# Ledger of designs, part 1: VH-VL binders against Large ribosomal subunit protein bL9 (rplI)

All scores and structures are predictions.

Target 1, 148 residues: Large ribosomal subunit protein bL9 (rplI), of Lachnospira eligens (c4z4q1)
Amino acid sequence: MDVILLEDVKTLGKKGQIVKINDGYARNYVLPKKLGIEATAKNLNDLKLARKREEKEAAEELAAAKELAAKIKECTVTVSMKTGEGGRTFGTVSTKEVAEEAKKQLGLDIDKKKMKLDVPIKALGNYIIQIKLHKDVTAELTVKVVEK
Positions, changes and structure headers below are counted from each chain's first letter, unless a header gives other numbers; antibody chains aren't numbered by Kabat.
F, E and O are the ipSAE of ESMFold2-Fast, ESMFold2 and OpenDDE, as the mean of both directions, binder to target and target to binder. V2 is 0.75 times the mean of E and O plus 0.25 times the DockQ between their complexes.
Where letters were taken out, [cut] stands.
The coordinates of atoms that the task and the answers printed are left out; those that the model quotes come from them. Centres of patches stay.

## First folded at step 8 (VH-VL)

Design m1 (from n1d with heavy chain N53D N56R)
Fold by ESMFold2, look of step 9:
Structure m1 (fold): chain C 148 residues (1-148), chain A 123 residues (1-123), chain B 107 residues (1-107)
Amino acid sequence: as target 1 above (148 residues)
Amino acid sequence: EVQLVESGGGLVQPGRSLRLSCTASGFTFSDHYMDWVRQAPGKGLEWVAEIRDKARYYTTYYAESVKGRFTISRDDSKSIVYLQMNSLRTEDTALYYCARGYSTSWYRYFDYWGKGTTVTVSS
Amino acid sequence: DIQMTQSPSSVSASVGDRVTITCRASQSISSYLNWYQQKPGKAPKLLIYAASSLQSGVPSRFSGSGSGTDFTLTISSLQPEDFASYFCQQSYDTPYTFGGGTKVEME
């Protein structure tokens, strides 16, 4: 029996792949467990349609990420640091702090785990933080560090 | 076991804003799409918006009638989906349902629904 | 947007009757068609997905058929709990759209 996999199945194949398996295995395990469906003419047409929709949705995800990246590029988040005698700064600005201020100031919900800071923020000034929005899209957020 | 509880409905004037919340329990919230579907009094069902999961980059989709005015969002740590409704119009008057989206490449449907929260927009 | 035309808008029937509800899409949606039941004051309940697949816990008297543009929901022998409104919904593409509904009433 030819079966279209509905999810990754170890030793059989990946989601969406058509695999040939023993009829007994299909009827007693793969089909009842909803791991796949029989590759009938109807289901093969639905596979083609599902692949087309997946491609469309992937393009929509990429376009949305690019649009957000363009918006973030125009944004600046202001973060404060304490300074002491002679204007010396203390500590560093964390990605947690940047994410919190981005949400407060810009309404951006940014996963701090997706933020990359090339140089630690230890002083006042302007910095650029890279934000991974999508596997193929990285945004740049300007962070302005000012005196408290 | 699966529960969806909407809140935040009420009576508002046209042009005002309202935020709906839907609190989810009994399932792994972060692995599901979440949708809003509305039903005007005595009328049929109208899909409003969908927000997808983290694997799909939280991508959002909107009905044309609400695009640009409504924003769907989610907080996976609290298991809450939101609908921010701006520039409300009288035709937005409806019972708003929160629905769980069951979605694979092959199937898409709403398998669990809340009881809804009523939004009335009138002058 | 894909328009869903559902008919009839209402039907009067008795317990034991066969009830057939139809739904037509403005373009092919293959088998991406769902059916929901809604009782007054209650949320919709999924009955059928993918045109013909019965949701878990739904009685076997409910069946769906069709592909492309024309779809049917059949209740083979109407029961007292089946008096409700029924909606088809395409899930092929956003915006997901519903038919206008069919109210099944006691004769």
Scores: ipSAE 0.522, ipTM 0.778, lowest interface PAE 1.7, mean pLDDT 89
Fold by OpenDDE, look of step 9:
Structure m1 (fold): chain C 148 residues (1-148), chain A 123 residues (1-123), chain B 107 residues (1-107)
Amino acid sequence: as target 1 above (148 residues)
Amino acid sequence: EVQLVESGGGLVQPGRSLRLSCTASGFTFSDHYMDWVRQAPGKGLEWVAEIRDKARYYTTYYAESVKGRFTISRDDSKSIVYLQMNSLRTEDTALYYCARGYSTSWYRYFDYWGKGTTVTVSS
Amino acid sequence: DIQMTQSPSSVSASVGDRVTITCRASQSISSYLNWYQQKPGKAPKLLIYAASSLQSGVPSRFSGSGSGTDFTLTISSLQPEDFASYFCQQSYDTPYTFGGGTKVEME
């Protein structure tokens, strides 16, 4: 039986892929669990148009990510650090802190898990943090670390 | 129970602005597309705008009739979707529904609707 | 944009009647077609999605058929609570578009 996968199945393939499987396996496992649907003329036509729509949407999402990256590049987030005698800084600025301040100062809701620092922030100054917005888009956010 | 409650409707003159809100409850708001659909008095349904989820970068879509004038946005932390309406016209007069977009496999539909909020644009 | 042409605009029927409403798309939308019911003073309610899938809680007397450009909503045996307006909607592409609606009235 030809089956269109509705999700990734490790042993069968990727979502949207047409696979040929044993009829018993299809009827007893794949179809009942809604892991796939039979590759009927109707379903194949639906798949074709779905792919076309997905391509369009993917392009739109990419464009949106790029636009967001461009906006972020123009922004600066200010983070305060405690300083001791002689200008000594205490601690490090975390991605969590940056994310929180980004939200507060810029209204940007950025996932800290998407942030990457090349070096730990342990001193006052300007830093650039990388934010993975899309598989093909990384934003640069300027972080200004100032004395608390 | 899924609930959608619209607010912000009213009477305004042409050229003015109005902001609609829709407060959602009873489901994971951040996982769903949200849409606005309007219905002029005694007329049919007209899709107005859609905003998608964070994973899709909050992409927005608009009917041609409102492009450049209306802005859809959302606050996932508050479970609210907004419709900022600028440069209002008499033809924008309608009952505005908030609708939850749902996706099953390849298909999309509006499975829950609010009761709507009325916008009247008149000189 | 995809135009949806719905017919008839109105239909008079009696309880127990078979009612058929049609919707035509200006281009192929495969099965990306939904049907909604709207009663006076109420918000629309989803009946059918993906052209033929019955929404949970909707009576089995409602059914949808068709693909490509021509679609049909059928009420096999009209009940008193079924007197309402019905709308088709394409979900293939934005802007989403609705049919003009069909009002099912009591004969």
Scores: ipSAE 0.436, ipTM 0.812, lowest interface PAE 1.4, mean pLDDT 94

Design m4 (from n1d with heavy chain Y102S, light chain S31Y A50K)
Fold by OpenDDE, look of step 8:
Structure m4 (fold): chain C 148 residues (1-148), chain A 123 residues (1-123), chain B 107 residues (1-107)
Amino acid sequence: as target 1 above (148 residues)
Amino acid sequence: EVQLVESGGGLVQPGRSLRLSCTASGFTFSDHYMDWVRQAPGKGLEWVAEIRNKANYYTTYYAESVKGRFTISRDDSKSIVYLQMNSLRTEDTALYYCARGSSTSWYRYFDYWGKGTTVTVSS
Amino acid sequence: DIQMTQSPSSVSASVGDRVTITCRASQSISYYLNWYQQKPGKAPKLLIYKASSLQSGVPSRFSGSGSGTDFTLTISSLQPEDFASYFCQQSYDTPYTFGGGTKVEME
């Protein structure tokens, strides 16, 4: 019997996969436990439609991420740093601080965990922070560090 | 207090040039995009141009109706935005507003406006 | 270019009335929609930004809603000082475009 898996089954395969199993195993274990459904014409068609929907959604998510990245690229977040005598800077600008200022200044809620700094920010100036918005989309946010 | 004061409007013949200025005060000028929006007599609002500041460079955007004829620029040291208008047409007749764009955010809005300066193009 | 269709072009109302103005975009503009008020002989004033965010200093009787293509400005209880023209504006993409405006007049 051909069965469509409804969830990951270690011995059979992954969710959405069509597997061929013996009728006894299907009827006595897989189907009753709702681990899979019979691969009827209807069920296969439903699976096809579901996949199409998922693909569409994925495409939309990607498009949205790209659009957001394009918007972020146009933006600059300003962060203040304390300076001492002679222009000496104290401390480091953290991703947390950048995220907070991004929210305040841009209305952007960014998870600091999605931010990547190539170099620690320890001085006044302009920096670019990478923000992972999607597996295939990384945004570039300009951070301007100014004297407090 | 945020203030925007336009100047440079006047009566000109078609084909002539005019330069508008907007002097800003009461805020950090370099932190904001600046825009020009015009309103013909008895008509609605029409966006004309925007100048953006990104780090150490500027980008400009124009309405199709003025592209190639108008140039927006700014002097951050003086807190002034300019609109150079060349090859003026009768349809350019309007009250021209200087507007402060939002800070360096993608949520663009005009939160402060000047009183405007009148440009009349007539033969 | 994105076209903004605003309706109605004019509305007659009395003090205390609920007034609703709509704006439709020719394509989805997400939340990139602003509302402005303009009184005769005066410059426009920002009321709402990002579709629903009330600008500082604007009375709470003003509210904005919507996303995508359809947006609404609502005045819950019209006051004498609210008789004016109102404009929507999309900021999704350049060129920025305005609606045709709505004139709120006294009945």
Scores: ipSAE 0.029, ipTM 0.661, lowest interface PAE 3.8, mean pLDDT 91
Fold by ESMFold2, look of step 9:
Structure m4 (fold): chain C 148 residues (1-148), chain A 123 residues (1-123), chain B 107 residues (1-107)
Amino acid sequence: as target 1 above (148 residues)
Amino acid sequence: EVQLVESGGGLVQPGRSLRLSCTASGFTFSDHYMDWVRQAPGKGLEWVAEIRNKANYYTTYYAESVKGRFTISRDDSKSIVYLQMNSLRTEDTALYYCARGSSTSWYRYFDYWGKGTTVTVSS
Amino acid sequence: DIQMTQSPSSVSASVGDRVTITCRASQSISYYLNWYQQKPGKAPKLLIYKASSLQSGVPSRFSGSGSGTDFTLTISSLQPEDFASYFCQQSYDTPYTFGGGTKVEME
C-alpha cells in the first residue's frame, strides 16, 4: 500500500513523503495511529485543501496582527508615578501597570509577557514599549508617564 | 457546566435595532471563539457571525446577508458576547442561538449552544 | 459560498432500523464537515466533527464518513431518542453553511 506520511516517522520517512509499506502494517498501525493516509488521488487532494485552508488562516492571522500593530502605533497610554520633595520620582512603572492602564484607557488586552522594556521606567516622560503581537509582528505603544 | 444564556430578543419594526447578549459560564470564555446562529420559524440553520478570541486578535466574520448591519463584539471580563443588529428586516426574524466555537482556527465547530432568544421583525 | 445539499429531506423509520443521511458540498471541502442533531424545541447538538470524529458523549451507533464533496451520517440501529432533525455543516470557509436538514420520524 502507498501511504503519504502525516508526520515524520523515523523508520519510514519524513512528513509528506509517499512510502510503500506492507498492507498489514498500514491497516493495523500506520493508518489507525494517524501516522499516514493511503496515497490515493482523492486523499492527496483533501490534504492539499487542508494545507490551503491552513495557509489562508495563517495569512489572516498575520494581517490581523499587522492591523492591530497599526492601531497601537497611534495610541498613547497614560500612567502615573508618585513624586516626592523636589519632584523626585520613586519606584518603577512596570509592564503590569502599563498593561492594566492600556486595558482601562484603550480597551487593549496586552499580555505583559509580550512587552519588551529594556530599562525600567523610573522617571516622568514619554516612552515607547515594544509589544510582540505575532512571531512576525511587533507593535510600538507610547507610554506617557505623568505625576500623580 | 457550560452555560450560554441569550437575551435581548423581542418584537420590532423593520429598520429598527436590537442588541442581543449572551452570558457565558463554566469555561474559559476568553479562549473560545463565539458565534451567533439563527433559525427562522420552520426553517434550517443559518450561521450569522463569529468573533475570535484574543489570541486571534478578536477578528470578526459575518454572513453576507448581515454584513454592514450586524456587529458582533465581546467583553471577556464579563464573559459576554453581543450581537448589535441594525436596520432590521423581516427576513431577520428568527430564533438566535449563541454558540461556543473552537478555541483555534485549525478546526471550527459549535459544541455548546444556548436556548436562543427570539427576534421578530414585523410591520 | 459553499452550498450543502442534504438528502433525504425526511425519513420514516422504526426503532432498530439503519438510517443513512447524505450531504453533498458544491465544492471539495476535504474533511471539514460537522453533523448536528436537533430535537423539536431544542438547540442543535454536535454529533460528529472532522467528518468522522465522534463528539464526546455521543453513542457509537452514530458514525460519519466521507471527504471531499460527499458525506454520510449513519445511525446503525435507530433508538427512540434518535427521532430528530439532522444537519450537516461545512467548516472549511466562511460563511459556515448548513444543509437543509433531514427529519427522522417514526414510521
Scores: ipSAE 0.699, ipTM 0.864, lowest interface PAE 0.8, mean pLDDT 91

## First folded at step 10 (VH-VL; from m6 with heavy chain W106R, light chain Y31W S91D)

Design p3
Fold by OpenDDE, look of step 10:
Formats: sequence, structure tokens, C-alpha cells
Structure p3 (fold): chain C 148 residues (1-148), chain A 123 residues (1-123), chain B 107 residues (1-107)
Amino acid sequence: as target 1 above (148 residues)
Amino acid sequence: EVQLVESGGGLVQPGRSLRLSCTASGFTFSDHYMDWVRQAPGKGLEWVAEIRNKANYYTTYYAESVKGRFTISRDDSKSIVYLQMNSLRTEDTALYYCARGSSTSRYRYFDYWGKGTTVTVSS
Amino acid sequence: DIQMTQSPSSVSASVGDRVTITCRASQSISWYLNWYQQKPGKAPKLLIYAASSLQSGVPSRFSGSGSGTDFTLTISSLQPEDFASYFCQQDYDTPYTFGGGTKVEME
């Protein structure tokens, strides 16, 4: 009997998988315990639709991430840094500070934990900070460091 | 205890704007989708909008009837969800419920609801 | 959009009765259907999710069944506190849509 697993079953497989099992085992254990359902045309169709739904949601999430990344790429966050004689800068611009300014200037709520700087920001100039929005999408935010 | 408290409703003329707020408490706000559902007087329930948290960004969904006019947003630091309603129409008259969506599960049900805030659009 | 049609719109019943409410989707929505109870002047309350999963705290006299296009909410033995309106809601796709509702009234 073909059975759609409703739960992870160590000896059979993962939830959502279709497994072929002995009829006796299916009827005496798997089905009564609701560990799976028979792979009828109806049940298979329901499973198919469920998968389709998940795929659609995943696609929408990805699209949204891409769209946001595109918007972020067009943005610049300005951060002020103290300077001394000769253009010497004091301190380091942190991801926290960038996130705060992004919120203030652009209205973007970015988790600082998702920000990555390849090099510490210790001087005036333009920098690109990477923001992981999605497993497959990383945004690039321009950070302009200016004299306070 | 989970609590959702809506505010911001009122009487307005067509074409005007209102901003609804829903303050949440008793749960980890950032772990849940948040929705607005409205109910016209004596009528059924109509889903309005949903905002989904994606850890570092949000996605929004709208009913066609409000698309382009309403904007849903959230402030996770304050545990508040908002509904900015622009270009209000008489048909927007309803009790507006804030509802907690499922916590990033594969299902989208509303397990907690506020008491609602009344929006009346009339000339 | 997915249209949800509930039947009947109203039903008169007595305490102890078995009450059945049907919800039909305009297209197959698999098991992505929820049931809510709403009492007058109150917010809706989730009863069933995923077509047949009973929400925590909901009495066992409530049950949901069905998949695809046809769904049923059953109250095995109606209690006085069960007189209310009931709504189905599909969450298969946005926009989420509700059925028109069923009012369970006292006979």
C-alpha cells in the first residue's frame, strides 16, 4: 500500500513522503495511529496542492527579498564620524549605528545581525554593507561616512 | 495572556484617512504574522491585510478592495501593527479586528482577535 | 479569488442536537480551511484549523472534516453556549476569504 506520511516515522520516512509499505503494517499500525493516510487520488491531489502552495509562498518570499534588495541598492545611509587634525578619524562605525541611521533616514528596519562588513569602517568615505535578506538574496547598502 | 487592543477608529468623511493601531501583548510579537479583518454591520468577515515577518524584512498582502489605499505596517519593538487607511469609502465602514496569525507555520489561521475598532465612513 | 460558500445560512436547533455546517470552495484548497465561532458582540474564535485540527481549549464536540472543495463542521451535541455564528475561512491562497457564515439559532 502506498501511504502518505503525516509525521516523521523513523523507519519509514519524513512527513509528506509517499512510502510503500506492507498492507498489514499500514492497516494495523500506520493508518490507525494516523501516522499516514492512504495515497488515494484525492489525498495525493491534496498533497500536490499543499506543495504548490508552499512553492508559491517560497517564490513570493524570494521575490519580495529581491525587490527589497533592489530598493536598498538605490539607497545611501549617511553616518557622521568625528575627525581630528589631518583628517584623522575617531572610532568605528558599527552595524548597529548603520541600522539605526537606516531606520531614521530610510525607514528601513534592518537587523544588525544580518549586516556584514568586510572591513571595519574607520575612515571617511563610501562603504558597502551587505545585508542578508534571504538565503539566496543579499542586499548592498551604501554607507556614506562623513565628518561630524 | 495574549491581548490585542485596537484603536484609531472613528467617524470620517469619504476621501479622508485614518490610522488604526493594534497593541499586542502576552506573546512574542515578532514571531507572528499580523492581520486585519473587518466586519461590516450585520455582515460577514472580510480579510483586509496581512504583514508577515521574515526576520529581517516584511511582506505584505492586501485584499483587492483596499489595495493601493491601505497600508499595513508593524513595529516589532513596540509590538504594534498599524493600518493606514487612505481614500476611505463608505464601503470601508466596518468593525476592524486585529488578529494574530499563526507563527510562521504552514497554516494561516487567526487564533487571537482583538475586540475591534469601529470605522464609519459617511458623508 | 477563492469563493467560499457556506450552507445553510441559518439553522434552528435544540440543545443536544447534531448540527452540521458545510463549506464549499470554488476550487480545491486541500486542507487549508479554518472554522471560527462568533457570538454576538464578540470577536471570532478559532475552532478548527487545517480542516480537522481542533484548536486548543475547544470542546471535543466540535469537529472538522473534508478536504479539497467540500468541508464540514460538526457539533455532535449542541450546547447552550454553541448558539452563535460560524464562519469558514480558506488559507490556501491570498486573499484569504471567508464563507458567508451560518447562524445557529435556538429552535
Scores: ipSAE 0.697, ipTM 0.880, lowest interface PAE 0.6, mean pLDDT 94
Fold by ESMFold2, look of step 10:
Structure p3 (fold): chain C 148 residues (1-148), chain A 123 residues (1-123), chain B 107 residues (1-107)
Amino acid sequence: as target 1 above (148 residues)
Amino acid sequence: EVQLVESGGGLVQPGRSLRLSCTASGFTFSDHYMDWVRQAPGKGLEWVAEIRNKANYYTTYYAESVKGRFTISRDDSKSIVYLQMNSLRTEDTALYYCARGSSTSRYRYFDYWGKGTTVTVSS
Amino acid sequence: DIQMTQSPSSVSASVGDRVTITCRASQSISWYLNWYQQKPGKAPKLLIYAASSLQSGVPSRFSGSGSGTDFTLTISSLQPEDFASYFCQQDYDTPYTFGGGTKVEME
């Protein structure tokens, strides 16, 4: 009997695989235990449609992430930093501060834990912060650091 | 408890605008998709619009009958979802429900609904 | 758009009866079908999702079955509070469409 696995089964295979197993084993163990369903044409079509829906959702998520990344690339957030004698700066600009200003100035709601600074922001100037939006999409946000 | 409270309905002339609000409480609002569903007098249910959560980039979807005229939006800091309804038509007359959607892409059922707010469009 | 056709449009029944409501999709939608109950003047209440999964707090006399294009909601023993309208809704693809409803009335 051909059976579609509904979950990972160590001795049989991975979730979603079609495996050929003994009819008695299927009828007395695999099917009653809900480890799989018979690979009938109807059941295969229902699973095919479910997978197609999942793929469409994943493609839409990727497209949305790419669109947001393109929008972020056109943006600049302005952050201020205290200066002292001779234009010397004090401290650093944190990802928390950048996230707060991005939300205030641009309406961008970005998780600071997804932000990466290659070099600490310790001086005035322009910086690019990388933001991981999706496993396959990284955005770049321009940060303009000005005198407070 | 989960609570959804709609407001902003009323009587308006065709071609005018209204803005509906739905205030949410009793759950992590930012995790959920939010939807508007309407029910014309004596008729069935019609899905109107959906706005997805932050994890899904706040993507919006619209019924064809309202696309280009209605805009769904949300403010997660206030736990409010909005429906901006422009260029209203008599066919938009309905009780508008705010509905809580799923927190994942797997399902799109509506497990909690408000009492609705009435929009009447007539000359 | 995926069209959802419910039948019957109404049914007269007595307390204790088994009531069966059907919903047919214009294309195959796997198991992406939900059922709602709506009492007069009230918002809909989710009963069943994913064709057969019972929502928390819904009595076990409600059950759903089917996949593909044909779906059934069954009330095994009708109770006085079950006189209401029932709607199916597909969530396979946008727009999320509803059936026309089935009104369950006291005979």
Scores: ipSAE 0.711, ipTM 0.887, lowest interface PAE 0.7, mean pLDDT 91

